# Designs tried in a protein design chat: VHH binders against Exosome complex exonuclease rrp6 (rrp6). Part 12

Target 1, 81 residues: Exosome complex exonuclease rrp6 (rrp6), of Schizosaccharomyces pombe (q10146r442to522)
Amino acid sequence: GREALMIYRALHDWRDSVARKEDESVRYVLPNRLLIAIAASKPVEAADVFSISKQLTPIARMYVEDIVKVVQEAEKLYNEQ
Below, E stands for the ipSAE of ESMFold2; O stands for the ipSAE of OpenDDE; V2 stands for 0.75 times the mean of E and O plus 0.25 times the DockQ between their complexes.

## First folded at step 15 (VHH; framework vhh_7sr4_2)

Design w1 (from m1 with L99E; at its last look DockQ between E and O 0.93; V2 from the best seeds 0.00; counts 0 for: pae E 3.2 > 2)
Fold by OpenDDE, look of step 15:
Structure w1 (fold): chain B 81 residues (1-81), chain A 119 residues (1-119)
Amino acid sequence: as target 1 above (81 residues)
Amino acid sequence: EVKLVESGGGLVQPGGSLRLSCAASGFTFDDYAMGWYRQTPGKQRDLVADITSGGYTFYGDSVKGRFTISRDNTKNTVYLQMNSLKPEDTAVYYCAASEYFWGEDYDYWGQGTQVTVSS
């Protein structure tokens, strides 16, 4: 849906930013499948992200709270449309 | 030693069904994303379906609605239920496992099982 797409775009942009910041590949920051799953599931806390995948890359784990925040902010923007 | 062993392939008529299995060993299965890919000679290997350790599924466009991927962590096995098979589904089907990069790069691959759809 449109909400998931908005979340996907937000995560995609965030991922690019983190990749540049950390000098890592985008897939290491957040693999595409995981990004899509997160956008679809709309986690509200870190545990929700871990429920999608039991293992995250170290950098994804490091930024798990930021991932959730990006999702929440995207949801808020969607709801304000 | 990591091992992925596919089974369930064979010859089937168009419209038929097959169920592929992939038995995994040598790694913590329930921590890995599992996937099915297929390849024909001279062509690239294409995604059929994959499933995260959390059970989220993804499918190639050509198989959506016909194929279902699932996993049984108690048996360290991933399955591919293939319904409404078409001749264009003919390929070698490979099982794959990925720790972090599922949908992109996979860490381990099986030897493949032949699926032939023909009247």
Scores: ipSAE 0.349, ipTM 0.717, lowest interface PAE 1.4, mean pLDDT 92
Fold by ESMFold2, look of step 15:
Structure w1 (fold): chain B 81 residues (1-81), chain A 119 residues (1-119)
Amino acid sequence: as target 1 above (81 residues)
Amino acid sequence: EVKLVESGGGLVQPGGSLRLSCAASGFTFDDYAMGWYRQTPGKQRDLVADITSGGYTFYGDSVKGRFTISRDNTKNTVYLQMNSLKPEDTAVYYCAASEYFWGEDYDYWGQGTQVTVSS
């Protein structure tokens, strides 16, 4: 849907910024399939991300709370329009 | 020692069905993403379907709506239900496993099982 697409775009942009900050490839920050699954599942806490994939790369795990916040902010923006 | 053993391939008529199984051992199955890939001679392996440890799935466009990937964590097995088979589905089907890189980079591969769809 439109909401999942907005969340996807927010995560995609966030991933690019983290990849540059950490000097890592985007796939090591968050693989595309996981990015899509997160956007569709709309996690509200870190445990929801782990329910999609029990293992995250060290970088993704380091930023798991930020992933949740990016999703929540995108959802809030969607609901405010 | 990690092992992925595919089974269930064979010869089937167009429009028929097959169910592939991949029995896994040597790692904590529950933690891994699993996938099915296929390869025709002279071509690269193509994604058919994959599934996270949590049950989230992705399908290649040519199989969407016809194939279903599933997993049974109590049996350390991933399945591919293949319905409405077409001659272009003819290929060697490979099981794959990845801990971190769902959809990107797979750590382990099976030997493959041949699926042949011919009238």
Scores: ipSAE 0.302, ipTM 0.658, lowest interface PAE 3.1, mean pLDDT 89
ESMFold2 (binder alone), look of step 15: mean pLDDT 82; pTM 0.824

Design w2 (from v2 with T52I; at its last look DockQ between E and O 0.78; V2 from the best seeds 0.00; counts 0 for: pae E 7.5 > 2)
Fold by ESMFold2, look of step 15:
Structure w2 (fold): chain B 81 residues (1-81), chain A 119 residues (1-119)
Amino acid sequence: as target 1 above (81 residues)
Amino acid sequence: EVKLVESGGGLVQPGGSLRLSCAASGFTFDDYAMGWYRQTPGKQRDLVADIISGGYTFYGDSVKGRFTISRDNTKNTVYLQMNSLKPEDTAVYYCAASEYWFGEDYDYWGQGTQVTVSS
């Protein structure tokens, strides 16, 4: 829906920034289809992200808590509109 | 070594159904993403469906609503149920597997099974 699209956009921007910091391809941070699945599932904690994919890349594992925070902030912004 | 063995291909009439199976060995099946791709001669491989380790599924645009991917972790097998088949679905169908899912970038591939849809 519209909320999931807003979360997707937030994760997309966050992924680009991490990829630049780590000098890696964005798919090594979080591939598009996993990003979409995360936006739809709206994880509350890191365990929710791992339930989508048991084997995250090293970069995604390093940033799993950030992924959760990005989702939660996007939800907050959506609910304030 | 990783081994993927497809089965269930064949000749079917338009509107018919077919179920493909892919038996996997040589890795911890539950941890791997699995997928089905298809290829027509002279073209690149097309995504048919993915099912990642958490059970989430993804489909190519042309098959969504007609095909269903599933997995049975007790049998180390991934399935593709194909309904409402069309001549455009004619292709070699490949099973794919990867421990780290990078979105259509699979490490291991089967040898393929031919699906032919014609009258």
Scores: ipSAE 0.015, ipTM 0.391, lowest interface PAE 7.5, mean pLDDT 83
Fold by OpenDDE, look of step 15:
Structure w2 (fold): chain B 81 residues (1-81), chain A 119 residues (1-119)
Amino acid sequence: as target 1 above (81 residues)
Amino acid sequence: EVKLVESGGGLVQPGGSLRLSCAASGFTFDDYAMGWYRQTPGKQRDLVADIISGGYTFYGDSVKGRFTISRDNTKNTVYLQMNSLKPEDTAVYYCAASEYWFGEDYDYWGQGTQVTVSS
């Protein structure tokens, strides 16, 4: 849906920024398919992200709270439309 | 020692159904993403379906609505329910496991099971 797409885009942009910051590939930060899964599942806390996937890379785990924050902010923007 | 063993393949008529199973051992099953791929001779291996540890699923476009992937962590088994089978579904079907789910490459593969759809 539209909401999931907004979340996906937000995560995608965030991922790019983290990839540059950490000098890592985007897929190592967060694979595309996991972006989709997270966007669809809409986690509200770190534990939710881990419930979605136990395949998080070390860098993804390090940024798990940021992932949740990005999702929440995207949801908020969607709801304000 | 990691082991993936596929079963359930065979010959079926168009419109028929098959259920593939993949029994996994040698790793912490519930920590891994599992997938099914298929390949015909001389062609690339294509994703059929995969399922991550949390249960989210992805399907190849050609099998959406007909195939269902599922997993039973208590049995260390991943399944592929194939309904409304078509001749173009004929292929060797491979089970795969991935520690880090990148969506394209998997760490472990089974030997494959032949699925033949023919009238």
Scores: ipSAE 0.706, ipTM 0.870, lowest interface PAE 0.7, mean pLDDT 94
ESMFold2 (binder alone), look of step 15: mean pLDDT 81; pTM 0.815

Design w3 (from v2 with Y56W; at its last look DockQ between E and O 0.77; V2 from the best seeds 0.58)
Fold by ESMFold2, look of step 15:
Structure w3 (fold): chain B 81 residues (1-81), chain A 119 residues (1-119)
Amino acid sequence: as target 1 above (81 residues)
Amino acid sequence: EVKLVESGGGLVQPGGSLRLSCAASGFTFDDYAMGWYRQTPGKQRDLVADITSGGWTFYGDSVKGRFTISRDNTKNTVYLQMNSLKPEDTAVYYCAASEYWFGEDYDYWGQGTQVTVSS
């Protein structure tokens, strides 16, 4: 749907920013399939991310709260419509 | 020692069904993403299906709607239900496991099971 696409784009842009900041590959920040699953599941807290995958890459785990915030901000924009 | 042991392959006619199983040991199965890949001679392995530790599934385009991946964490086993089989599904099917690369790079592979779809 349109909401999942908005979340996907926000996460994709966020991932690029973190990859540049940490000088790491985008897969190390957030693997592609996890990015897709997060955009579809719309987590509201870190526990929801771990419900998709119990193990995260070290970088994804370090930034798990950021991931949730990006999702929530994208949902907020969608719900304004 | 990590082991992934595929079973359930064989010879079937077009339109038939098979169920593949992969018994896993040597790691904490509940924490791992599992997948099925297939390979024909002389070609790279292709994605068939992936499933996360939490049960999220992904499918290759050519198998969507015909194949279903599932897992039973109490039995350390991942399954592939294959329906409406076609000759182009003929391949060696491999079970794979990854801790957190999540379909990007699998850490462990089975030896494979042959699936042949022919009249």
Scores: ipSAE 0.454, ipTM 0.757, lowest interface PAE 2.0, mean pLDDT 89
Fold by OpenDDE, look of step 15:
Structure w3 (fold): chain B 81 residues (1-81), chain A 119 residues (1-119)
Amino acid sequence: as target 1 above (81 residues)
Amino acid sequence: EVKLVESGGGLVQPGGSLRLSCAASGFTFDDYAMGWYRQTPGKQRDLVADITSGGWTFYGDSVKGRFTISRDNTKNTVYLQMNSLKPEDTAVYYCAASEYWFGEDYDYWGQGTQVTVSS
């Protein structure tokens, strides 16, 4: 849906920024499939992200709280529309 | 030793169904994403379906609505229910396991099972 798409876009942009910052590939930061799953599930805490996949890379784990924040912020923006 | 053993392949008529199974051993199954890929001679290997450790599923565009991937962690087995099979589904189907789920990079692969859809 529209909300999931907004979350996806936010995560996508965030991922790019992290990839550049950490000098890592976007795939290593957050694979596309996982990004889609996160956007669809709308985690509210880190545990929710880990419940999607136990296969987070070290860099993804390091940024798991940021991932949740990005999702929450995107949701807020969607609801304000 | 890590093993992925596929089963359930065979010959089926168009419109028929098959259920593939992949029995895994030698690693912590419930921590891994599992996937099914397929390949025909001379062509690249294509994603059929993936399932995360948390049970989230992803499907190739050509199989959406027809195939269903599932897993039973108590049996260390991943399944692929294939309905409404088409001749173009003919391929060798491979089971795969991934510790870190990124792209087509899987840690382990099965030997594959042949699926042939023909009238």
Scores: ipSAE 0.582, ipTM 0.824, lowest interface PAE 0.7, mean pLDDT 93
ESMFold2 (binder alone), look of step 15: mean pLDDT 82; pTM 0.828

Design w4 (from t1 with A33T; at its last look DockQ between E and O 0.72; V2 from the best seeds 0.00; counts 0 for: pae E 3.2 > 2, SAP .709 > .668)
Fold by OpenDDE, look of step 15:
Structure w4 (fold): chain B 81 residues (1-81), chain A 119 residues (1-119)
Amino acid sequence: as target 1 above (81 residues)
Amino acid sequence: EVKLVESGGGLVQPGGSLRLSCAASGFTFDDYTMGWYRQTPGKQRDLVADITSGGYTFYGDSVKGRFTISRDNTKNTVYLQMNSLKPEDTAVYYCAASLYWFGEDYDYWGQGTQVTVSS
């Protein structure tokens, strides 16, 4: 849906910024499949992200709270439209 | 030794059903994302469905509503229920396992099982 797409775009942009910051590949920061799953499931806390997959990359784990924040902000923007 | 063994393939008429199974061994199954891919000769391998360790499922557009992926961690097995099969579903179906969800890059692959849909 439209909301999931907005979340996807927000996560995609965030991922790029983190990749540059950490000098890592975008897929290591947040794999595409995980990004899609997060956008679809719309986690509200870190535990929700971990519930998607038990194995996250170390950098994804490190940024798990930021991931949730990006999702929440994207949702807020969607709802304000 | 890691092993993925597919079964359940065969010949079926259009509109028929098949259930594929993939028995896994040699790794911590319940930690992995399991997937099904399919490939025809001379073409790329395409994602059919996958299921994360947490049970989150994803389906290719062409199989949504017809195929169902599931897993039984007690049996180290992933399944693909294929209903309403079409001739275009004909392909070799491969089981795959990935510890980290790096797109279509999986750590382990099965040898594949042939699925043929034909009248």
Scores: ipSAE 0.401, ipTM 0.750, lowest interface PAE 1.2, mean pLDDT 93
Fold by ESMFold2, look of step 15:
Structure w4 (fold): chain B 81 residues (1-81), chain A 119 residues (1-119)
Amino acid sequence: as target 1 above (81 residues)
Amino acid sequence: EVKLVESGGGLVQPGGSLRLSCAASGFTFDDYTMGWYRQTPGKQRDLVADITSGGYTFYGDSVKGRFTISRDNTKNTVYLQMNSLKPEDTAVYYCAASLYWFGEDYDYWGQGTQVTVSS
């Protein structure tokens, strides 16, 4: 679906921004497999992200609430367009 | 000491089936993404399948629909059910484990088990 693709794109762009800010590789911020799984599962809270993978990289854990917000904002935008 | 021990490889005819197993020890298995990769001599390792600690699965295009990855967290074991095997599936199959960088970058690798598909 188009919704999952919009969420994926939003997460992909967010990851790139964090990677630049933190001077880290995008995979250290959010590995591709996890990004894809998050976009498909559409978490509404941090616990939903941990249900996909119990362990996150230190950077992903630090930003887990932001990851959820990016997902929610993308879903909202999809429903408005 | 982390150990990943693959088993279940062998020689099968085209169209046949095998089930690979990978017994893990030395880490908290439940927390890890587990995967299967394969390699032919002179080529890079290719993703076959992986499965997150939460049970989400990913498959390489050439095996989708024929192979099934699963895990049994009570036995610290990941499986690969391989059906409808083709000569192109001939390779050494490696078990892998990743805590953070699941996908292409894995923290631990097994020794590998040979799968040969030929008449």
Scores: ipSAE 0.302, ipTM 0.632, lowest interface PAE 3.2, mean pLDDT 88
ESMFold2 (binder alone), look of step 15: mean pLDDT 81; pTM 0.823

## First folded at step 16 (VHH; framework vhh_7sr4_2)

Design x1 (from w1 with Y56W; at its last fold request DockQ between E and O 0.83; V2 from the best seeds 0.68)
Fold by ESMFold2, fold request of step 20:
Formats: sequence, C-alpha cells, structure tokens
Structure x1 (fold): chain B 81 residues (1-81), chain A 119 residues (1-119)
Amino acid sequence: as target 1 above (81 residues)
Amino acid sequence: EVKLVESGGGLVQPGGSLRLSCAASGFTFDDYAMGWYRQTPGKQRDLVADITSGGWTFYGDSVKGRFTISRDNTKNTVYLQMNSLKPEDTAVYYCAASEYFWGEDYDYWGQGTQVTVSS
C-alpha cells in the first residue's frame, strides 16, 4: 500500500546514507528482499527484524535498532497526513 | 560438504499436482533461506518461490496461488507443493540455499529434478 511504499522509500534513503558513511555497497547494508520484507512487516523492535531472517549482514546487524527507528518514523509521518 | 538433493519430480497431466522435496545437509539449515528455481532449455533460471529462515515466503507471479513453499527444520527439508499444474510449468526444478541474499544470490544449488506436465 501507500504506507509500505513510504516505509520502503525511507529505508532506501537511509540505506544510501549508511552505504556512503561506511563505504559499503547498499546490498551489504540492507539486502533488497529484506528491505521489502521489513517495509511490509513494520517491525517495532529488533526482534521483529530477526523473525524475518535469523542472519543479518554484519552492517545490518550493527544498525538494526536504527532500521526499526526509520520504520517507526515513516509510520508516524504517514499517520499524520 | 554441502548437499541439496531434490526429489518428487515426474510426469503429470495438466491440472494435476506434485510435491517436490529437497533434503539439505552440510550447513545450519535453520539459518538459511531456501528457494526453488526452475529452468527450461535455452532460458535462465526463474524464481518459483523462496522462504526465509523465519518463514516469510515469496512467489513468482506465474505460480502465486497454485504453489506453496514450506520447510521442516526437524528434517532439514524444504518442500514445494505444486497444484493446478500447466504445461508451462514443465522445467527442471532446482533447490537453493542463501544465508543473506535470498531472491538474488544463492550460495548452494541442487542438481535438479525434472517436472513434465503433458497429456
């Protein structure tokens, strides 16, 4: 839906920023399929991300709490429209 | 040594059903996403379905609603239930395993099992 698309875009932009900061490819920061699944599942805590996949890339694991925050902020912005 | 062994292929009439199995060994099965791909002669492999270590599923457009992927972690086995089979489903079906990049890159592949849908 529109909400999942907003979350996807927020995660996509966040991923680009982290990739530049860490000098890593975007797929290693957050693989595409995981990004899509996160946008659809709307995690509220890190455990929700691990319920999709028990293994995260090292960078995604390092930033798992930030990933959840990006989702939550995008949801708040969607609900305020 | 990693092994993925497919079984359950065969000849079936249109409208029929088949169940494919893939027995896995040599890695921590519970941590891997598992998938099924298919290939016809002269074409690239196409995604049929995959399932994450957490049970999240993805399906190719042509099989949605007809095929179901599932896994049994106690048997280190992934399954593909194929219903309402069509001649277009004729292909070699491959089992695959991926730790991080499911849907894009797979670390391990099976040898394949032939599925033929014909009268």
Scores: ipSAE 0.492, ipTM 0.768, lowest interface PAE 1.7, mean pLDDT 91
Fold by OpenDDE, fold request of step 20:
Structure x1 (fold): chain B 81 residues (1-81), chain A 119 residues (1-119)
Amino acid sequence: as target 1 above (81 residues)
Amino acid sequence: EVKLVESGGGLVQPGGSLRLSCAASGFTFDDYAMGWYRQTPGKQRDLVADITSGGWTFYGDSVKGRFTISRDNTKNTVYLQMNSLKPEDTAVYYCAASEYFWGEDYDYWGQGTQVTVSS
């Protein structure tokens, strides 16, 4: 739906930013299918992300709380529309 | 030693069904994403379906609504239920395992099982 798409876009932009910051590929930051799954599931805590995939890349694991924050902020923005 | 062993392939008529199984050993199955790919002679290997360690599923466009991927962690096995089979589904089907769910790069591959759909 529209909410999941907004979350996807936010995560996508976040991923690009992190990739540049860390000098890593976007795939290494967060694989595409995992990004889609996260956008659809709308995690509220880190454990929810690990429930999608028990093994995250080292950099995704390092940024797992930020991933959750991006999702929550995107949801908030959606609800304010 | 890591092993992925496919089974359940065979010859079926169009509209028929098959259930493929992939028995895994030699790695921590519960932590890995699992997938099914298929390949015909002279063609590239294409994604059929994959499933994360958390149970999220993804399907190739040509098999959506007809195929279902599932896993049983108690048996270290991933399955592919194939319904409404078509001649174009004929291929060697491969089981694959991926630790980080990259998409196309998998850590381990099975030897494949032949599926033939023909009248």
Scores: ipSAE 0.769, ipTM 0.896, lowest interface PAE 0.5, mean pLDDT 95
ESMFold2, look of step 16: ipSAE 0.469; ipTM 0.755
ESMFold2 (binder alone), look of step 16: mean pLDDT 82; pTM 0.822
OpenDDE, look of step 16: ipSAE 0.645; ipTM 0.859
ESMFold2, fold request of step 20: ipSAE 0.449, 0.440; ipTM 0.746, 0.748
ESMFold2 (binder alone), fold request of step 20: mean pLDDT 83, 82, 82; pTM 0.834, 0.832, 0.829
OpenDDE, fold request of step 20: ipSAE 0.716, 0.568; ipTM 0.869, 0.823

Design x2 (from w3 with G35A; at its last look DockQ between E and O 0.84; V2 from the best seeds 0.00; counts 0 for: pae E 3.9 > 2)
Fold by ESMFold2, look of step 16:
Structure x2 (fold): chain B 81 residues (1-81), chain A 119 residues (1-119)
Amino acid sequence: as target 1 above (81 residues)
Amino acid sequence: EVKLVESGGGLVQPGGSLRLSCAASGFTFDDYAMAWYRQTPGKQRDLVADITSGGWTFYGDSVKGRFTISRDNTKNTVYLQMNSLKPEDTAVYYCAASEYWFGEDYDYWGQGTQVTVSS
């Protein structure tokens, strides 16, 4: 819905910033279909991300806590509008 | 050696059903994403469905609601249940596997199994 789309956009922007920071492709930071799955599942901790895929790229694994934080902040902003 | 072997293809009438199987060996099946792709002559392979190691699924638009991907980790096997088959589903169906779920970057491929839906 609108909440998942807002989370998706937040993750998309976050992914772009990490890709620039790490000089990597956005796909290697967080593949598109995993990004969509995360936006829909709304993880509250890193274990929830690993429940979607047991193997994350090294970059995604390094930043898994950031992924959870981005989701939670986007949810908070959605609920406050 | 990684090996993916598809089976279950054949000739079926429009509206019929088939179940494809893909037996996997040579890697830790539980850790891998699995997919089904299909290809008609002269075209590139198209994603039919994929399933993450955690059971999350995606489907191509043309098969949503008609096809179901599933996996049995005790048998190292991924399945594609195909219902309400149409002539446009006629293709060679390929099993694929990858460690990371990229949605298009599969590392290992089977030899394919023919599905023919006759009008």
Scores: ipSAE 0.223, ipTM 0.610, lowest interface PAE 3.9, mean pLDDT 87
Fold by OpenDDE, look of step 16:
Structure x2 (fold): chain B 81 residues (1-81), chain A 119 residues (1-119)
Amino acid sequence: as target 1 above (81 residues)
Amino acid sequence: EVKLVESGGGLVQPGGSLRLSCAASGFTFDDYAMAWYRQTPGKQRDLVADITSGGWTFYGDSVKGRFTISRDNTKNTVYLQMNSLKPEDTAVYYCAASEYWFGEDYDYWGQGTQVTVSS
């Protein structure tokens, strides 16, 4: 839906910024499949992300709280529309 | 030694059903994403379905609504339930395992099992 798309876009942009910051590939930061799953499931805490997939790279694990924050902020923006 | 052993393939008529199994060993199954691919001679290997450690699933467009991927971590086994089979589903089906869920690269592969759909 529209909300999931907004979350996906927010995560996508965030991923790009982290990739540049950490000098890593975007795939290593957060694979596309995981972006889709996170956007669809809308995790509210780190445990929810891990429940989707244990297949997280070390850098993704480091940023798991930031991932959740990006999702929450995107949801908030969607609801304010 | 890592092993992925597929089973359940065979010959069926159009509209029939098969259930494939893939028994895994040699690695921590619960921590891996699993997938089914299929390939015909002379063509590329295509994703049929994959499943994360958490049970999230993705399907190829051509099999959505007909195939179901599932896993039993107590048996270290991933399954592919194939319903409403069509001749175009004929292929060698491969099981794969991935440490990271990239959706394209997999660490381990089985030898494959033949599925033939024909009247």
Scores: ipSAE 0.698, ipTM 0.880, lowest interface PAE 0.7, mean pLDDT 94
ESMFold2 (binder alone), look of step 16: mean pLDDT 83; pTM 0.836

Design x3 (from w3 with E99H; at its last look DockQ between E and O 0.84; V2 from the best seeds 0.00; counts 0 for: pae E 2.3 > 2)
Fold by ESMFold2, look of step 16:
Structure x3 (fold): chain B 81 residues (1-81), chain A 119 residues (1-119)
Amino acid sequence: as target 1 above (81 residues)
Amino acid sequence: EVKLVESGGGLVQPGGSLRLSCAASGFTFDDYAMGWYRQTPGKQRDLVADITSGGWTFYGDSVKGRFTISRDNTKNTVYLQMNSLKPEDTAVYYCAASHYWFGEDYDYWGQGTQVTVSS
């Protein structure tokens, strides 16, 4: 749906920003399959991200709380339509 | 030493079913994403299915609805249940493992098991 697409776009933009900041490829920040699964699962805390994949890259793990915040902010924007 | 050993391949009629198994050793199985890929001569390996360490699954378009990937962490084994088999499913099927889920960027590959779908 539109909510998952909005979350996906927000995560995609966030990933680009972190990749630039950390001088890494976007795949290493958050692989596409995880990005898709996260947008669909709509995590509310870091544990929800780990329930999809027990292991994250070191960079994804460092920013796992940011991932949750990006999802939550996108959900808020969707709900405030 | 990491080992991935596929089994369960064989010859089957169209419309039939097979169950592939991949026994894994040499790494902490629970931490790894697992996948099945297939290859026919002259073609690149194609995604069949993969499964995250947390059980989230992805399927190739041509097998969705017919194949099911699953894992048993107590047996360090990943399975592929293949139903409604078609001649175009004929291929060598490979098991793969990745510590981080990078889609096609798998760290380890098995040697493959042949599946042949023909009358």
Scores: ipSAE 0.384, ipTM 0.730, lowest interface PAE 2.3, mean pLDDT 89
Fold by OpenDDE, look of step 16:
Structure x3 (fold): chain B 81 residues (1-81), chain A 119 residues (1-119)
Amino acid sequence: as target 1 above (81 residues)
Amino acid sequence: EVKLVESGGGLVQPGGSLRLSCAASGFTFDDYAMGWYRQTPGKQRDLVADITSGGWTFYGDSVKGRFTISRDNTKNTVYLQMNSLKPEDTAVYYCAASHYWFGEDYDYWGQGTQVTVSS
């Protein structure tokens, strides 16, 4: 849906910024399939992200709270529309 | 030693069903994403379906609605239920395990099982 798309876009942009910051590939930061799953499931805490997949890279694990924050902020923006 | 052993392949008529199994050993199964790929001679290996450790699934466009991937962590086994089979589903089906859910890179591969759909 539209909300999931907004979350996806927010995560995508965030991922790019982290990739540049950490000098890592975007897929190592957050693979596309996981991006889609996160956008669809809309996790509210770190445990929810881990419940989607244990296949998180070390850098993704480091940023798991930021991932949740990005999702929450995107949801907030969607609801304010 | 890591092993992925596929089973359940065979010859079926169009419209028939098969259930593939992949028994895994030699690694912590619960921590890996599992997948099924298929390949015909002379062509690239294509994604059929994969499943995360958390049970989230992804399917190739050509098999959506007909195939179902599932896993049983108590048996270290991943399954592929194949319904409404078509001749174009004929291929060698490979089981794969991935430490990271990238969708392209897999750490381990099985030897494959032949699936033939023909009248």
Scores: ipSAE 0.570, ipTM 0.824, lowest interface PAE 0.8, mean pLDDT 93
ESMFold2 (binder alone), look of step 16: mean pLDDT 83; pTM 0.832

